# VHH binders against Pleckstrin homology-like domain family B member 1 (PHLDB1): the designs that were tried, part 6

Target 1, 115 residues: Pleckstrin homology-like domain family B member 1 (PHLDB1), of Homo sapiens (Human) (q86uu1r1256to1370)
Amino acid sequence: SKVCRGYLVKMGGKIKSWKKRWFVFDRLKRTLSYYVDKHETKLKGVIYFQAIEEVYYDHLRSAAKKRFFRFTMVTESPNPALTFCVKTHDRLYYMVAPSAEAMRIWMDVIVTGAE
Below, E stands for the ipSAE of ESMFold2; O stands for the ipSAE of OpenDDE; V2 stands for 0.75 times the mean of E and O plus 0.25 times the DockQ between their complexes.

## First folded at step 1 (VHH)

Design d08 (framework vhh_7uia_1)
Fold by ESMFold2-Fast, scan of step 1:
Structure d08 (fold): chain B 115 residues (1-115), chain A 123 residues (1-123)
Amino acid sequence: as target 1 above (115 residues)
Amino acid sequence: QLQLVETGGGLVKPGGSLRLSCVVSGFTFSDYWMAWVRQAPGKELEWVSSIYSGGTSTYYEDSVKGRFTISTDNAKNTLYLQMSSLKPEDTAVYYCATDLLSYGSPDWEYDYWGQGTQVTVSS
């Protein structure tokens, strides 16, 4: 598919809270855009795929790390099992998917698009 | 209409305690993110703490962690910030803000703010 759309909850950049946003992945433009809602009229941000360095998931409870007892605000996601990260040259984007299946689809689409 | 009203600010000595309250009208607390944000004189807004009223998730800025506690009383539509071990650096106007994470509604990104309450920490 050339375009993938859906709601994800993302970590805020300036005021660090979790915000529901409508994400649009466009393979032809190589952009991941996010909007206030599904009407796509109020643009909040754009991630250019050329800027993406990594896509990974952050499974707090399944981490092999001995130091997982200490959490930053980022690692205290509302749903750590459904949280994934998009690392760009400028910043980290943390997102919560509505389901495990949705998380897998979004990560696959973003990784494939970035390549 | 949605309105936020802060109270509880005042003058306290270093090491003292203070409790801020924010009464919310125009919507119920269920499934909303609530935040405390402060602004020191001549400085930019600084996020302090957030709570999700539909669950138990709380988040704090590192400089206030262990000293401040955010909580809600959903039956009273009231948000609290319990502040202890106050420092001169905590002197600021404290604002209550809401981020509407309701299903099917736009996310307002703390577009609803109170008028603020002044906290002064001085000997």
Scores: ipSAE 0.000, ipTM 0.147, lowest interface PAE 11.3, mean pLDDT 73

Design d09 (framework vhh_7nfr_2)
Fold by ESMFold2-Fast, scan of step 1:
Structure d09 (fold): chain B 115 residues (1-115), chain A 125 residues (1-125)
Amino acid sequence: as target 1 above (115 residues)
Amino acid sequence: QVQLQESGGGLVQPGGSLRLSCAASGFTFSDYYMSWVRQAPGEGREWVSSISPSGGYTYYADSVKGRFTIARDNVKNTLYLLMDSLKSDDTAVYYCARDRYDILTGYSPDAFDIWGQGTQVTVSS
C-alpha cells in the first residue's frame, strides 16, 4: 500500500480550535492532504513533502522554546502524549493521533516520504 | 470574467525544452498561489508545481524537480513553466490553475477553483 489514511485531530486557524480531519498520505504524489471526512469530497488543505522541514513530538512533552508556549500547548491539546508537529517552510501543523501506534506510523510515513 | 489561458505547448524531441505561459485575467493575480497540473493520456491529473503569490516560494513534484522551473510575473499577470530535459513521460496536457485553499495546496480536483483550457506538450521522436 502506497497510501496511508486515517483520522487525526488538527489544530485549526485559532489556537483553541481542534478539528477532526481525514488525512491521506500519497507516496506517489508526495502529498499529505486533509479532508472534512473519509469520503474525500471536501479538501481542506495539502502539505507538500518538499515543504516539510521537521517532524517532532518531544517539543510539546519535554522541551519548549518558551515556558508559556509549552504550558499552552500541553494544556490545549486534547491529548499531549499523542500530539506531534509537522513544521513546513511557512507553517506549523499540530496533530493528535488516536493511539501511540498511529502516531508512530504517521510520523514514519511523513519522515520517509519527505526524503 | 475570471480566466486562465495557457500557451507555449508543442512537439519536442527528448532532451528538448519548452516554455509554457499562462495569462490570468479577471482577478488579482498577485493574491493567489498558482499551480501547474498535467494529465497524460488515460491518466488522472497530476500536480506538477506551485508558486506563492510573491514568487518567493516554489514547490515541485519529484518527477520534475531539477528539470522544471515555475515562475511568475505579477506586473504582466502571467505564470510560467520552464521545462528542460524533457522526457517522453512528460507528454501530457498542461493546465494552469488557481489554488483554492491553504498556501500549500497543489493537488486534488477540489484544490483548484479556476482552470485554464490546457496546452498539449508532446515529447516524441
Scores: ipSAE 0.000, ipTM 0.148, lowest interface PAE 14.5, mean pLDDT 76

Design d10 (framework vhh_8fcz_2)
Fold by ESMFold2-Fast, scan of step 1:
Structure d10 (fold): chain B 115 residues (1-115), chain A 123 residues (1-123)
Amino acid sequence: as target 1 above (115 residues)
Amino acid sequence: QVQLVESGGGLVQPGGSLRLSCAASGFTFSSYEMNWVRQPPGKGLEWVSGISYSGGSTTYADSVEGRFTIIRDNDKKMVYLQMTSLKTEDTAVYYCAKPLYDSSGYWSDYTYEGQGTQVTVSS
C-alpha cells in the first residue's frame, strides 16, 4: 500500500504540549498530513516529503554520548523510547509511536518516501 | 546555514554581573534545546547551562547554580545568560550551543560554530 495511516502523539508548535493526531502518509502525493482524528475531517498540517532532511530516534544516540548534560523534546516526551524525530528545513517534529514496531514502520516509510 | 552569534562579554570585577546574548539563525530555533558552554584559559570545554525548547525546563552546572539564569525568547530567536556574583573562576570564552546531528540524523554533539564572547573576572 502506498498509504500508511495511524495515530502518533506530536509536540505542538506554539504552546508546547503533546497532542494525539491522525497521520496519513501518502507516497503518491509525497505528503505526510495530520488530522484531529481518524475521520480526516479537520486537517491540522502537512509535511511535504521534499522538505524532510532527516528521520531519527534520539534515544539510541543519547546512550552513546552523554559528555554534556542534555535534555530535548525527546527527554520531555511522554515516552522517550518510542519517540522519533522528523527534521525539515524549517522545523523539527517530535512524534511518539504507539509501539516499537509502529515506530520502525513510520520511520521506514518516511525515509523511503523522502527523496 | 546555522549561525550562532554570541555577545555581551567584557571585563568585570568579582561580585559583578553581565548578561550574555546569543542570536540564532538558519534553523527552527523553537524546536531545539539551547546550551551555554565555556572554555577557561588553558582548559577544556565546560558545560554551564541548558534550556529546553519551550523554556519550561532549565538546568545548571553545580559551579554556577544560584548565580546564573538561562532565558530564551523564541519570537526573537535569542538565548541569554544572566550572570551574577561573578568569580575569577568564571573567566572564560562563552559559547552558545545547539545539538549537532550527524549525516545519519542522530545527535552527535553540540555546535560551537560561533566566535564566542570573552568574560574576564578580575580585580
Scores: ipSAE 0.000, ipTM 0.132, lowest interface PAE 14.2, mean pLDDT 75

Design d11 (framework vhh_7mjh_2)
Fold by ESMFold2-Fast, scan of step 1:
Formats: structure tokens, sequence, C-alpha cells
Structure d11 (fold): chain B 115 residues (1-115), chain A 124 residues (1-124)
């Protein structure tokens, strides 16, 4: 299928809180979009494929670096084992998948699609 | 009705310059951030840049030296000045209004209305 859809929980950019969002990975449009819910009526954000630099597991957040260089209050992931990151040239997105299998699928489609 | 209408597209020689306009109607133009986006034939959407209500701008780093975005709130008009045009700049150019409840406002934007687009062709 050309399109991958599903719920992920993401950390807010301006407000450091975790929110459940409906994500749509669309190869034809070359976008990763997220909505309030699966009806896809209220768009909350778009990540263009060309902006994506890396996709990786949140294994080493390097909290020590933040303490010493730019310490800030950041909301910890509700499920670190299911958390992955999408790095763009402008922002780092933190995503929590509903299962290990869903996390593998999302990372695979983003990595291969954005390549 | 809320509308955005682009104009100024056409055929231009490599190395040339072109200025696009976007006429806004049906909403308070001065209250919204605005963006330009383009799509080359057979390619995805590429964000060009945005302009804030203050007149300040933010650009796609790949295009920053080649474009300038400006606005005239008295005329409800958005502009895109393009210089040193190349064949790879051939695309349909859209102006778009930023979504009012947008959670993110980096280089990647979410849009709630788009214009019909204006086509720019850079000849060989």
Amino acid sequence: as target 1 above (115 residues)
Amino acid sequence: EVQLVESGGGLVQPGGSLRLSCAASGFTFSSYWMSWVRQAPGKGLEWIGRIYTSGSTSYNPSLKSLVTISRDNSKNTLYLQMNSLRAEDTATYYCARLYSDYEWSGPTDAFDIWGQGTTVTVSS
C-alpha cells in the first residue's frame, strides 16, 4: 500500500505534553501528516519527506548533556521502550507506538520512504 | 468566500527573475501567517518559506539565497520574488494560509487553504 495510517503519541513542540495523534504516511504526497483523529478532518502538523534527516530509537536521550549544556524541563516518554525519534533539519519529533510491532513498521516505512 | 489567487507565472530564461503575487479575499489577511509552496512535475510538495504578521520571514535553507517573501496588508497581497532561476525551479507555485490551531510552526507548516497555483517554466 502507498499509505500507512495509525495512532502514535507525540510530544508537543511548544507545550511539552504527550498527545495521541492520527498519523498518515503518504508516499505520493511525500508527507507525514498528523491529525486529531482517524477521520482526518483537523490537521495538526505536516513533516515533508525532504526535511527528514534521521529515524532512530530513543535509547540514549543524553540527559547528562542537557544538564551540563542546555538543561531544560522536558516531559519524559510515557513508554520509553516504544519511543522512536524523527529528526528533521528544524525539530526532533518524539513518537510512542502502541506496540513493538507497530514501532518497527512505522520506522521501516519512514526510513525507506524518506530515503 | 475565503480565496487565494496566484498570478505572475510564465516562461522565463535560466538566470532570470520573476515575481509572483497572491491575492487574498474573504478573511482578515493581516492576522495570518502565509506561506509559499511549490510542486515540480512528478515530485512532492516543497515548502519555500513563510511570512509572519510582523513581516519577518523564515525560509527553506535550500532556497534562502534565491527567494524573498513579502506582503502588503493594505492590498491583501502576498509576494514571492525569485532570482537566478534554474531549470529545476520549474513547478506549480501555491500560496497557502497557515492553520490557526497549528501545534508546530517550524519550516514544516500545516495549511487550511491553498490557492489554485500558478505555473513557472524555466526554459532550457
Scores: ipSAE 0.000, ipTM 0.187, lowest interface PAE 12.1, mean pLDDT 76

Design d12 (framework vhh_5j56_2)
Fold by ESMFold2-Fast, scan of step 1:
Structure d12 (fold): chain B 115 residues (1-115), chain A 128 residues (1-128)
Amino acid sequence: as target 1 above (115 residues)
Amino acid sequence: QVQLVESGGGLVQPGGSLRLSCVASGFTFSDYWSYAIGWFRQAPGKEREGLSSISGSYGGSTSYSDSVKGRFTISRDNAKNTVYLQMNSLKPEDTAVYYCAAKLGDSYYLSPEDYDYWGQGTQVTVSS
């Protein structure tokens, strides 16, 4: 009950490409970790709860804002309607959920975990 | 398409109270979506000033600018898709057009530039 798992498609930090990753939300460890696959043997990265500032649904974002680089990243998503962003102190993470319900659940657990 | 509509403005005497309402359409207030709703005001010849915000996440955490802290209270009713601003101990310098605004993300920023959607405003006049 302390852990939430599932696949999300994540944008790469160095190369702008979208990769399917297995995400593990662990409330006890206070981490959101992502792996190559569901066997959880090859860790690709960790987002610490205390570093999370915001979680938001980017499709509602105004195009009139002068933040073009961030807007273009979201519009290049394979599914903009299912894309959400996790903002930390140093980095933005863009993720595509497999469904609207999955997106709602992921955003909710990440936001409540960041308290 | 997100739209915000303010209401509840009017004329009030110094020391009086008003309650403003902000109704959202095209967007449902829900704990499943990260958002923040803020109240702003603009008096003639002055820049737009942030007053208060409420997050859609984190149990509805709130923020207030120093100019209104202790006098104004922000609250929400997710079932009615409405955010309120209760204004007490009003002063002549509170006279302004009051705006409701929405932003993506649940940070408590009160910078107008960070808000994506704006209402048309409601006039509040504090005079004898």
Scores: ipSAE 0.000, ipTM 0.150, lowest interface PAE 14.6, mean pLDDT 75

Design d13 (framework vhh_7z1x_3)
Fold by ESMFold2-Fast, scan of step 1:
Structure d13 (fold): chain B 115 residues (1-115), chain A 125 residues (1-125)
Amino acid sequence: as target 1 above (115 residues)
Amino acid sequence: QVQLVETGGGLVQPGGSLRLSCTASGFTFDSYAMNWVRQAPGKGLEWLSGISSSGEYTSYADSVKGRFTISRDNAKNTLYLQMNSLQPDDTAVYFCARGIYDSSWGPLDYEFDYWGQGTQVTVSS
C-alpha cells in the first residue's frame, strides 16, 4: 500500500510532554501527517518528505554520540527502547512506537519513502 | 486574541477558478508560516499547501500541485490561495492554519495551533 497509518507517541515542542497521535505516511502525497485520532478530523502537524534528513534509533545514537546531540537529547521517554527519531532541517521529532515490530515497520517505511 | 478569517468561497462550475483570502490579526503575521487545509464531506482533514514566514518557500500536496498557488502579503496580514481548474472533488471547507516551527529552509514540518472558521467551496454543474 502507499499509505502507512498508526498511533505513535510524540514529544511536544512547546510543552515537553508525550502525546499519542495518529500518524499517516502517504507516499503519493509525500507527507507524514499527524492527527489527534484515527478519524483524521483534527490535524496537528505535517512533515514534508523533502524535509527528512535522517531517521535513527534514539538509544543507539544517544549512547554513541551524546555530546553532539545535546539539543536533540530526550530525557524521560516513556520507553527508550522503542524510541526513534526523525530529523528534519530545523527540528528533531521523537517517536515512541507501540512495539518493536511497529518501530521497525515505521523506520523502514520512512527511510524508503523519503528516498 | 488570535484570529484567522477566511473569505472567497462559493459555488463554481468544473474548470472554474476561485481566490481564497485569510486575514490574520492578534499576532506578528510575518513571523509565522501559514497553511491551507481542507475537509471534504465525509473525509478527514487534508493539508494542501504551506508558505514560509517570508514567502520565499512554498510547498504543495500532489492533489493540488500545478492548479493551486499559495501566496501572502505580510503588509496586509493576508494569506491567499488561488485555485484554478477546479474539479468536483475539490468540494470542501477550506481552512487557513498557523504553522509553528518554521525554518529558514521553508515550511518543512508544522504543528498547527490556530485555525480559521473555514470557507465552503462547492464545485458542481
Scores: ipSAE 0.012, ipTM 0.399, lowest interface PAE 9.0, mean pLDDT 78

Design d14 (framework vhh_7uia_1)
Fold by ESMFold2-Fast, scan of step 1:
Parts: sequence; structure tokens; C-alpha cells
Structure d14 (fold): chain B 115 residues (1-115), chain A 124 residues (1-124)
Amino acid sequence: as target 1 above (115 residues)
Amino acid sequence: QLQLVETGGGLVKPGGSLRLSCVVSGFTFSYYAMAWVRQAPGKELEWVSSISGDSGSTYYEDSVKGRFTISTDNAKNTLYLQMSSLKPEDTAVYYCAKGSWDSPYYLETYFDLWGQGTQVTVSS
């Protein structure tokens, strides 16, 4: 109830550098953490809820103007239709969900938790 | 060489205090966010606290707020975690970690260098 877990494919520092990571959304700790795998033994990074500004998958619905960079990053994902973005104060995180239902669930829990 | 070495762990009774130290070598200490991350037996890694290198701004996991204090001593290249009012649930291996980002981006943390860990056990 307070924790959502699952695999997402996350874009790395290089364009087309997409890696499968185990994500843990913890509402009580107010963190979105990602690990190498589901055993949660190697933490790769943390996104703090206080830093999250926006979660979106339809760039045309965003208040921001449509930009070539956003389209290029999305179109270079392993599955553009299942790609969503978490916008923080400092950067954009692009993630690919394993299914449309998983994508909607992840976006919903992150938006609800960040508020 | 880039290295983090933790010390200060040990056995302490509930309500007690411990100070963990992390000696940093091979990089400019104040340029990076630094963190303490713990792992209790059979559980996931849990972020505990972070400090920005430049501003010294500190951030804590809710369960340790008011009990733990993260700090740095730039002259000694050392990161500290002062732990007070320790509880059995604080029992864990504590790791010192370096963020891959400059100090302004501590909230968006990738840990690219880890220490070996130091064991903290809280029991009577």
C-alpha cells in the first residue's frame, strides 16, 4: 500500500543507454529509489519526492513547448509508447514501463505521492 | 585513488550514541554530495542522510530526523554521522557514499563510490 515496486528501463547518461533497474516507490520515506535488481542490494540512485515537479508521457499536453530534444529522447527509447518522464528541479528521468497498465500505475503513484 | 573508509561502528544499548566517521581520499571532498546509507539484516538498502558539499545543507530520512546529525570536517576530509537515541531498528551496516553530482544536485543522487561499511548493533 505504501510501497510500489517493479522493473523500469531507465535512460542513462548517454542517449540510447537504457538499463533495466528495480524501482521502489516508498511513500513513507518520500523516495523513489532504483537498484540493480529486485534483491535491492545495490542502490544506484534516489529521487526525492520534494524534487519532483511533473510526471508526463504526452509531451503535447505539457505546459512546456514541444522541443526536438524531448522527441529525440522519446523516439530513441526501446518502447516510445510506454515511455514516461519524471521531471525534477534538476533533470528529466525517462523510464519505459513493461506495459501500458504498469505505466499508468507508476505515473499515478508518483504524482499522488509527490503531492 | 578514490576511497571511502568507514569507522566508528559497534555495539551500543538502546538510547545510546555512536559517531560514525568516513575518511575520504582521492577527490576534492567539498565538490560532491555525500551520504550515509544503511542495510539492516535481510532488508533493502535505506538512505539515511545526505549533505551537500558546497552549501553544507543536510537532509534526513524521516525516522532519523532529530536523532542523527550529518556533518563534515573539510580539514580532515572526513564525513560524520552522529547518532543519538539509538533504537534496535537502527541496527544495520552503515555505508558512506559519494554522489556522482556536484553539491547543488544532492537531491538527485547517483552513488558512484561506496565505502566497505561499518556494523552498528543496538541491543542490550
Scores: ipSAE 0.000, ipTM 0.116, lowest interface PAE 17.7, mean pLDDT 73

## First folded at step 2 (VHH)

Design e01 (from d01 with S109D; framework vhh_7z1x_3; at its last look DockQ between E and O 0.04; V2 from the best seeds 0.00; counts 0 for: pae E 13.1 > 2, grease 31.6 > 24.2, SAP .699 > .668, placed apart)
Fold by ESMFold2, look of step 2:
Structure e01 (fold): chain B 115 residues (1-115), chain A 124 residues (1-124)
Amino acid sequence: as target 1 above (115 residues)
Amino acid sequence: QVQLVETGGGLVQPGGSLRLSCTASGFTFSDYWMNWVRQAPGKGLEWLSGISSSGSTISYADSVKGRFTISRDNAKNTLYLQMNSLQPDDTAVYFCARDSYYDFWSGYDEFDYWGQGTQVTVSS
């Protein structure tokens, strides 16, 4: 089926720390879901495709006062060069890919799913 | 029962110093980024400073940079703001606030829990 899976590191929602999560992109279900690990036994969250507004690479953007604090959060990433953002109408997700190739693949599949 | 309680406000002369404390309860303090925000009478809210959960990342607004120092003691569930070289423009109610999330396009952070505030008055 039309599925992409893999580990990404993301900034947490309630607890603002970088967390490793197993992501599952599913074109049929039209969801981007994430689990504690690759066994997919403990779901941690779901992002519906229709909620996704933008996907972008933004570790170097200059900031105003609040945006400077946000920029600092991104630069605290375990790997700022591999950090990308998924904006939804409810939340901004910060994600770190394991490689530049993985980042390009994940950004591409998420963008095409949101279209 | 998330609770944030600010203390340490008061009346000081220009050039004086104050140390604000914010004691947290009802949640795991060491898991959250924390902020100081102030509101002068008849003015909007002004973000002053933020500190990451571990204390490793700190940021300041230009208006207080070099005069104010944010810190935290996770063992005591307490956030601090050392305020030096206070000016009349620093007169405000000071709040501590727990970070929730950030919406890039709105340009605003959302803080999900706030303290009651502590009054700081700087006047001769």
Scores: ipSAE 0.000, ipTM 0.193, lowest interface PAE 13.1, mean pLDDT 80
Fold by OpenDDE, look of step 2:
Structure e01 (fold): chain B 115 residues (1-115), chain A 124 residues (1-124)
Amino acid sequence: as target 1 above (115 residues)
Amino acid sequence: QVQLVETGGGLVQPGGSLRLSCTASGFTFSDYWMNWVRQAPGKGLEWLSGISSSGSTISYADSVKGRFTISRDNAKNTLYLQMNSLQPDDTAVYFCARDSYYDFWSGYDEFDYWGQGTQVTVSS
């Protein structure tokens, strides 16, 4: 499939809170984009395939660690077992899938796309 | 300078309602997506809801969906959060936060400004 779409819960960059976003994996554009909702009317961010270094399970439960960032504290993952990471050149993304199957699919397509 | 001022917080019993307001100044309010976030004691910031510049697009966290309603009045430079069916775990400081325009290019999901917050306490 050229395009994969679906919801993931993503940790914010500046404010380390978890937000549900609509993700679009596009092999042709070589991008992983996320929007406010499935209507894709508001683009919130883009991860370029070329920027992706690694995709892996959050084995260390790094997202569960309580750390202060600026004036905020990092929140725990809503589902640690379904949390995976996308490491890019300049940012580590924490993402939570709605199911184990979904997580497997997303990780697979992202890894494949980044290759 | 950019300023956001939240009001409307207070003490309410479980099942009660509150309406929060956020007054914006120092920027073109109608050009920005706005959000509500909260921070409960001992927890990090939690995103609750976002609304587009025109108000045509709205999003909610699952934790508040069906209970909270976000709205805005661009003529008054004000963001609102109607909170119904409040629960004890809704106790937190509530902030309005402006979306960063640079999110589009940087790939970051960020807020660049937020207010001092307003305390909401839900208790019997």
Scores: ipSAE 0.012, ipTM 0.252, lowest interface PAE 8.8, mean pLDDT 84
ESMFold2 (binder alone), look of step 2: mean pLDDT 85; pTM 0.858

Design e02 (from d01, 17 letters changed; framework vhh_8fcz_2; at its last look DockQ between E and O 0.04; V2 from the best seeds 0.00; counts 0 for: pae E 15.2 > 2, grease 27.7 > 24.2, placed apart)
Fold by OpenDDE, look of step 2:
Structure e02 (fold): chain B 115 residues (1-115), chain A 124 residues (1-124)
Amino acid sequence: as target 1 above (115 residues)
Amino acid sequence: QVQLVESGGGLVQPGGSLRLSCAASGFTFSDYWMNWVRQPPGKGLEWVSGISSSGSTITYADSVEGRFTIIRDNDKKMVYLQMTSLKTEDTAVYYCARDSYYDFWSGYSEFDYEGQGTQVTVSS
């Protein structure tokens, strides 16, 4: 399909930890966008396909490691087993899927879109 | 030498207001996103608000949205935080922080410099 929608828990870009966001994968727009909720009224961020370098499981459990970047604290994933990463040129995104199947689907569509 | 100097903190009752100021020097102020962060007693740092280089983009933490207002004056090299409807949980040392990196789409920020901080105490 051209569009994939659903909730993922994303590591915040601020000190505060993980937040549930409504993600929209749009093949035509070549974007992965996320909103506050499924009504898509408040856009929180956009990842362009061209910026995506790699998508992979968080095998090293990098999200589980506490990191401090000045005023930024990275907290552990609420579910390491369902955590995958989207690496862009500028940022590494940590995302938690609601299920293993969902994780597989999201990773697949993101990888396919980024190709 | 990059310098950020916060001021304006104090003791205030719940529901009260305070205005914090941050004076920046030692860098091209208008080139940088600026932020307010805070550290509550016994807790880690918490991001409060950010404002883009031009002031055209403003962001707030959910906990302060609707109550706090961030403003910058590039001519004076100042950033302000107007705090209203203060709560006890707003008690913290407040710091002005400069972005070393900002992702426009996600709002992700990294900070490289901060001031000495100013104490804000909200108590009845």
Scores: ipSAE 0.032, ipTM 0.284, lowest interface PAE 4.3, mean pLDDT 87
Fold by ESMFold2, look of step 2:
Structure e02 (fold): chain B 115 residues (1-115), chain A 124 residues (1-124)
Amino acid sequence: as target 1 above (115 residues)
Amino acid sequence: QVQLVESGGGLVQPGGSLRLSCAASGFTFSDYWMNWVRQPPGKGLEWVSGISSSGSTITYADSVEGRFTIIRDNDKKMVYLQMTSLKTEDTAVYYCARDSYYDFWSGYSEFDYEGQGTQVTVSS
């Protein structure tokens, strides 16, 4: 119970697009980290518990697509109703859970772990 | 080896219906979002629809919402696209793809697709 793992879809940092990432919540390391996939071989980012200020349910605002792109897809959340936010000192993370139950579980473990 | 095999395309009149199928193998199918993407003649790829790992979350491009239905069967490792009210604008090669990655700054969407696709032609 000290570790929680699963896929979430998140808005990227530098490239503002929705990306599926494998998240690992680790109470012992006091980190919420995310990887390319479940094999955990390529780390994409780390959120330290001490940096987490707030976790809340919210709708993501859509972004207009740029017309000069050769291929475009609307950049709004794939499922706004299942989107929650993790606010940190440096960044606001937008995450989409695969279900309402998964969303509540992830929000609960992150809030509890960050206390 | 990842394999995605699309089938069910064909020639159909405007207003008609088709059901596309995608058979997946070589990866843990139930771990991934699955998508349909299409390439119209002389154009780039465009995203059509996506479905979450469990099937509980479903999304559509505006141009197909209300006309197309995406379905997955994790036991059979299959994805389907039920298409109705087809228009000539729907003419394209349709591909089944694992994940969707939209690069906002470069303007390209890249998908993990390995199949030949299935041709859908809507014309009289």
Scores: ipSAE 0.000, ipTM 0.106, lowest interface PAE 15.2, mean pLDDT 76
ESMFold2 (binder alone), look of step 2: mean pLDDT 81; pTM 0.821

## First folded at step 4 (VHH; framework vhh_7mjh_2)

Design f01 (from a11 with Y100R F102T E111V; at its last look DockQ between E and O 0.03; V2 from the best seeds 0.00; counts 0 for: pae E 15.4 > 2, placed apart)
Fold by OpenDDE, look of step 4:
Parts: sequence; structure tokens; C-alpha cells
Structure f01 (fold): chain B 115 residues (1-115), chain A 127 residues (1-127)
Amino acid sequence: as target 1 above (115 residues)
Amino acid sequence: EVQLVESGGGLVQPGGSLRLSCAASGFTFSDYYMSWVRQAPGKGLEWIGRIYSGGSTSYNPSLKSLVTISRDNSKNTLYLQMNSLRAEDTATYYCARELRYTRTDSSGKTVYYMDVWGQGTTVTVSS
């Protein structure tokens, strides 16, 4: 599929809160974009495939661990078992999938998208 | 049960050296790529480097001169040698198993998954 769409819960970059965002994976554009909702009217961010370094499961609950090192309150993942990370050159993204199957699909397409 | 356990962390003075170990169990260690990752206080995760099944290595260019990764497959152990340590090297260090399944994009870039992590060992560099 050239395009994959769906909701993920993403941790904010500056404000360390978890927000549900509508993600759009586009092979042709080589981007992973996320919007406020499925109408795709308000773009919140873009992850370029070329910027992606690593994709991995957050088994260490890294989002929660940051809580101890930062003076700012970081909220623990709403579902650590379904949390995965996308590390780019500039930022580490924490994402929660709605199901184990969805998580596998998203991780796979993100890796495959660069092909 | 698949498990990774880091050890060797502690307090070290600037300019000092330290070797961390990662004991693997529950899987065929020699079949997997292994990585080291660290997280400094208040910072995000930083990839340090990777060692392939055959023993070849790949490093973060920012850290290459300061670190050496090795493995002993007979002991199911991964190592991280760190030299000339600085205050900014203070962090919790994690070993991670790479997934066997990897992909190469159209530009030749290989993307890796890390699916198993240790609990971490803390290194503090301070005078």
C-alpha cells in the first residue's frame, strides 16, 4: 500500500503529554505525517523517512524513566506493552498503538517505507 | 525467558575508563546483532553502536573515538569499553538485541529494530 492511515497516541515533544493523533504514512512522499484528526486539516508534524535512525519497542519504558531525570512531569505511557519508538536525527518519538497487531503493522510500514 | 542484564556501571573520574558487560540468556546470542544505547539525565536515548554476528562493528560517529564494542559468544556476553570519559558521558547504559529481520531502503540505508533491552547500568563521571 502506498498510503497507510490510522490513529496513534504520541508523546509531545515539548509538552510531555500523550495525545491521540492521526498518522499518515506516504511511501511516495517518503513521510510520516500526523494530524489532529482523521480529516487531516491541521498538520502537527512530519517525520521524513531519511531522518529515521531506529525503530524499537519501548520495553524499558523510557518515557517513564525520563520522569526521574527531568524536572518536568513526564506522564507514563498509557500502554507500555504497545509503546514503540521512532528515533530520528533530531527527536525521539514515543507512540502507542491501539493493538499489538497495529503496532507490528506500523513498525513494519515505517521500516519498509524507505524502500 | 529472553533476558539481558547489564553490569559494570559506577562512579569514575573524568579521563577514566570503564568496561560494561551485558549477559544474554534465553536465546542464541551468536545469531543476533547487539547494540548499546544510553540515556543521560534529562536527555533522550542515544545510540552508541552495534556489533554484528560476525564481530564487525558500527558506531555513532560522535562516540566512535571513545568506545569499543565487542562480544564473546562463548560466554553470551556483550561488552562496551569506554575511554577518556567525560562528565557528559554520565548516563544509564543499556544493551539491546537487534531483531533478525532488517530492511534496507532504496538509498541503501538499513533500518534496525531493537526488541529486547536490559535493565541498564548507571555510569557517573564526576571529579
Scores: ipSAE 0.015, ipTM 0.250, lowest interface PAE 7.6, mean pLDDT 85
Fold by ESMFold2, look of step 4:
Structure f01 (fold): chain B 115 residues (1-115), chain A 127 residues (1-127)
Amino acid sequence: as target 1 above (115 residues)
Amino acid sequence: EVQLVESGGGLVQPGGSLRLSCAASGFTFSDYYMSWVRQAPGKGLEWIGRIYSGGSTSYNPSLKSLVTISRDNSKNTLYLQMNSLRAEDTATYYCARELRYTRTDSSGKTVYYMDVWGQGTTVTVSS
């Protein structure tokens, strides 16, 4: 799809706390934007597709149990099982989806749209 | 049918350089993140780094100054350039195809999944 909208909880940039934001993925504009709420009147940030390097989520059916270099989060997620990350060239964004289905949809949309 | 084949290993003197290659076949190479991993004799696996489908890289901080990962999507080939080699860099070097997605565990650490591995190429650093 060209647009995907919904609430995600994200780790803040300057103040490291978990904040609920309204996210808008737009394939035509090639942006992942987030707002204070669903009215989309107060923009809080924009992630450009060109800046997205990696999106992380669970693929248990092919899992290998190996010790790798790990990324470290700065605070405990309110729901670690539903937390995914979007890595950009400047910053790592941590996001919590409201459900496993929502997490898969958002991750699939972002990965597919950003390639 | 999916296959990864490493090459370019051999004997190198301390301070020397090598470029390893990984030839990929049986899949759309440009769609996948790729990693290099090494295993010293008698030791566990050590992740070296990753190259994303878009060409940016991420490295193990302990190895960052020694290595450069690159890819040539037109030749379906992944490269590892190693410089200033030391005896402790003696290992078997593997390339691996990453699944497009990863999992964050409950502590917030990233869990990587690699489904295809090469046979490895051995690098020996010795006087």
Scores: ipSAE 0.000, ipTM 0.110, lowest interface PAE 15.4, mean pLDDT 78
ESMFold2 (binder alone), look of step 4: mean pLDDT 82; pTM 0.799

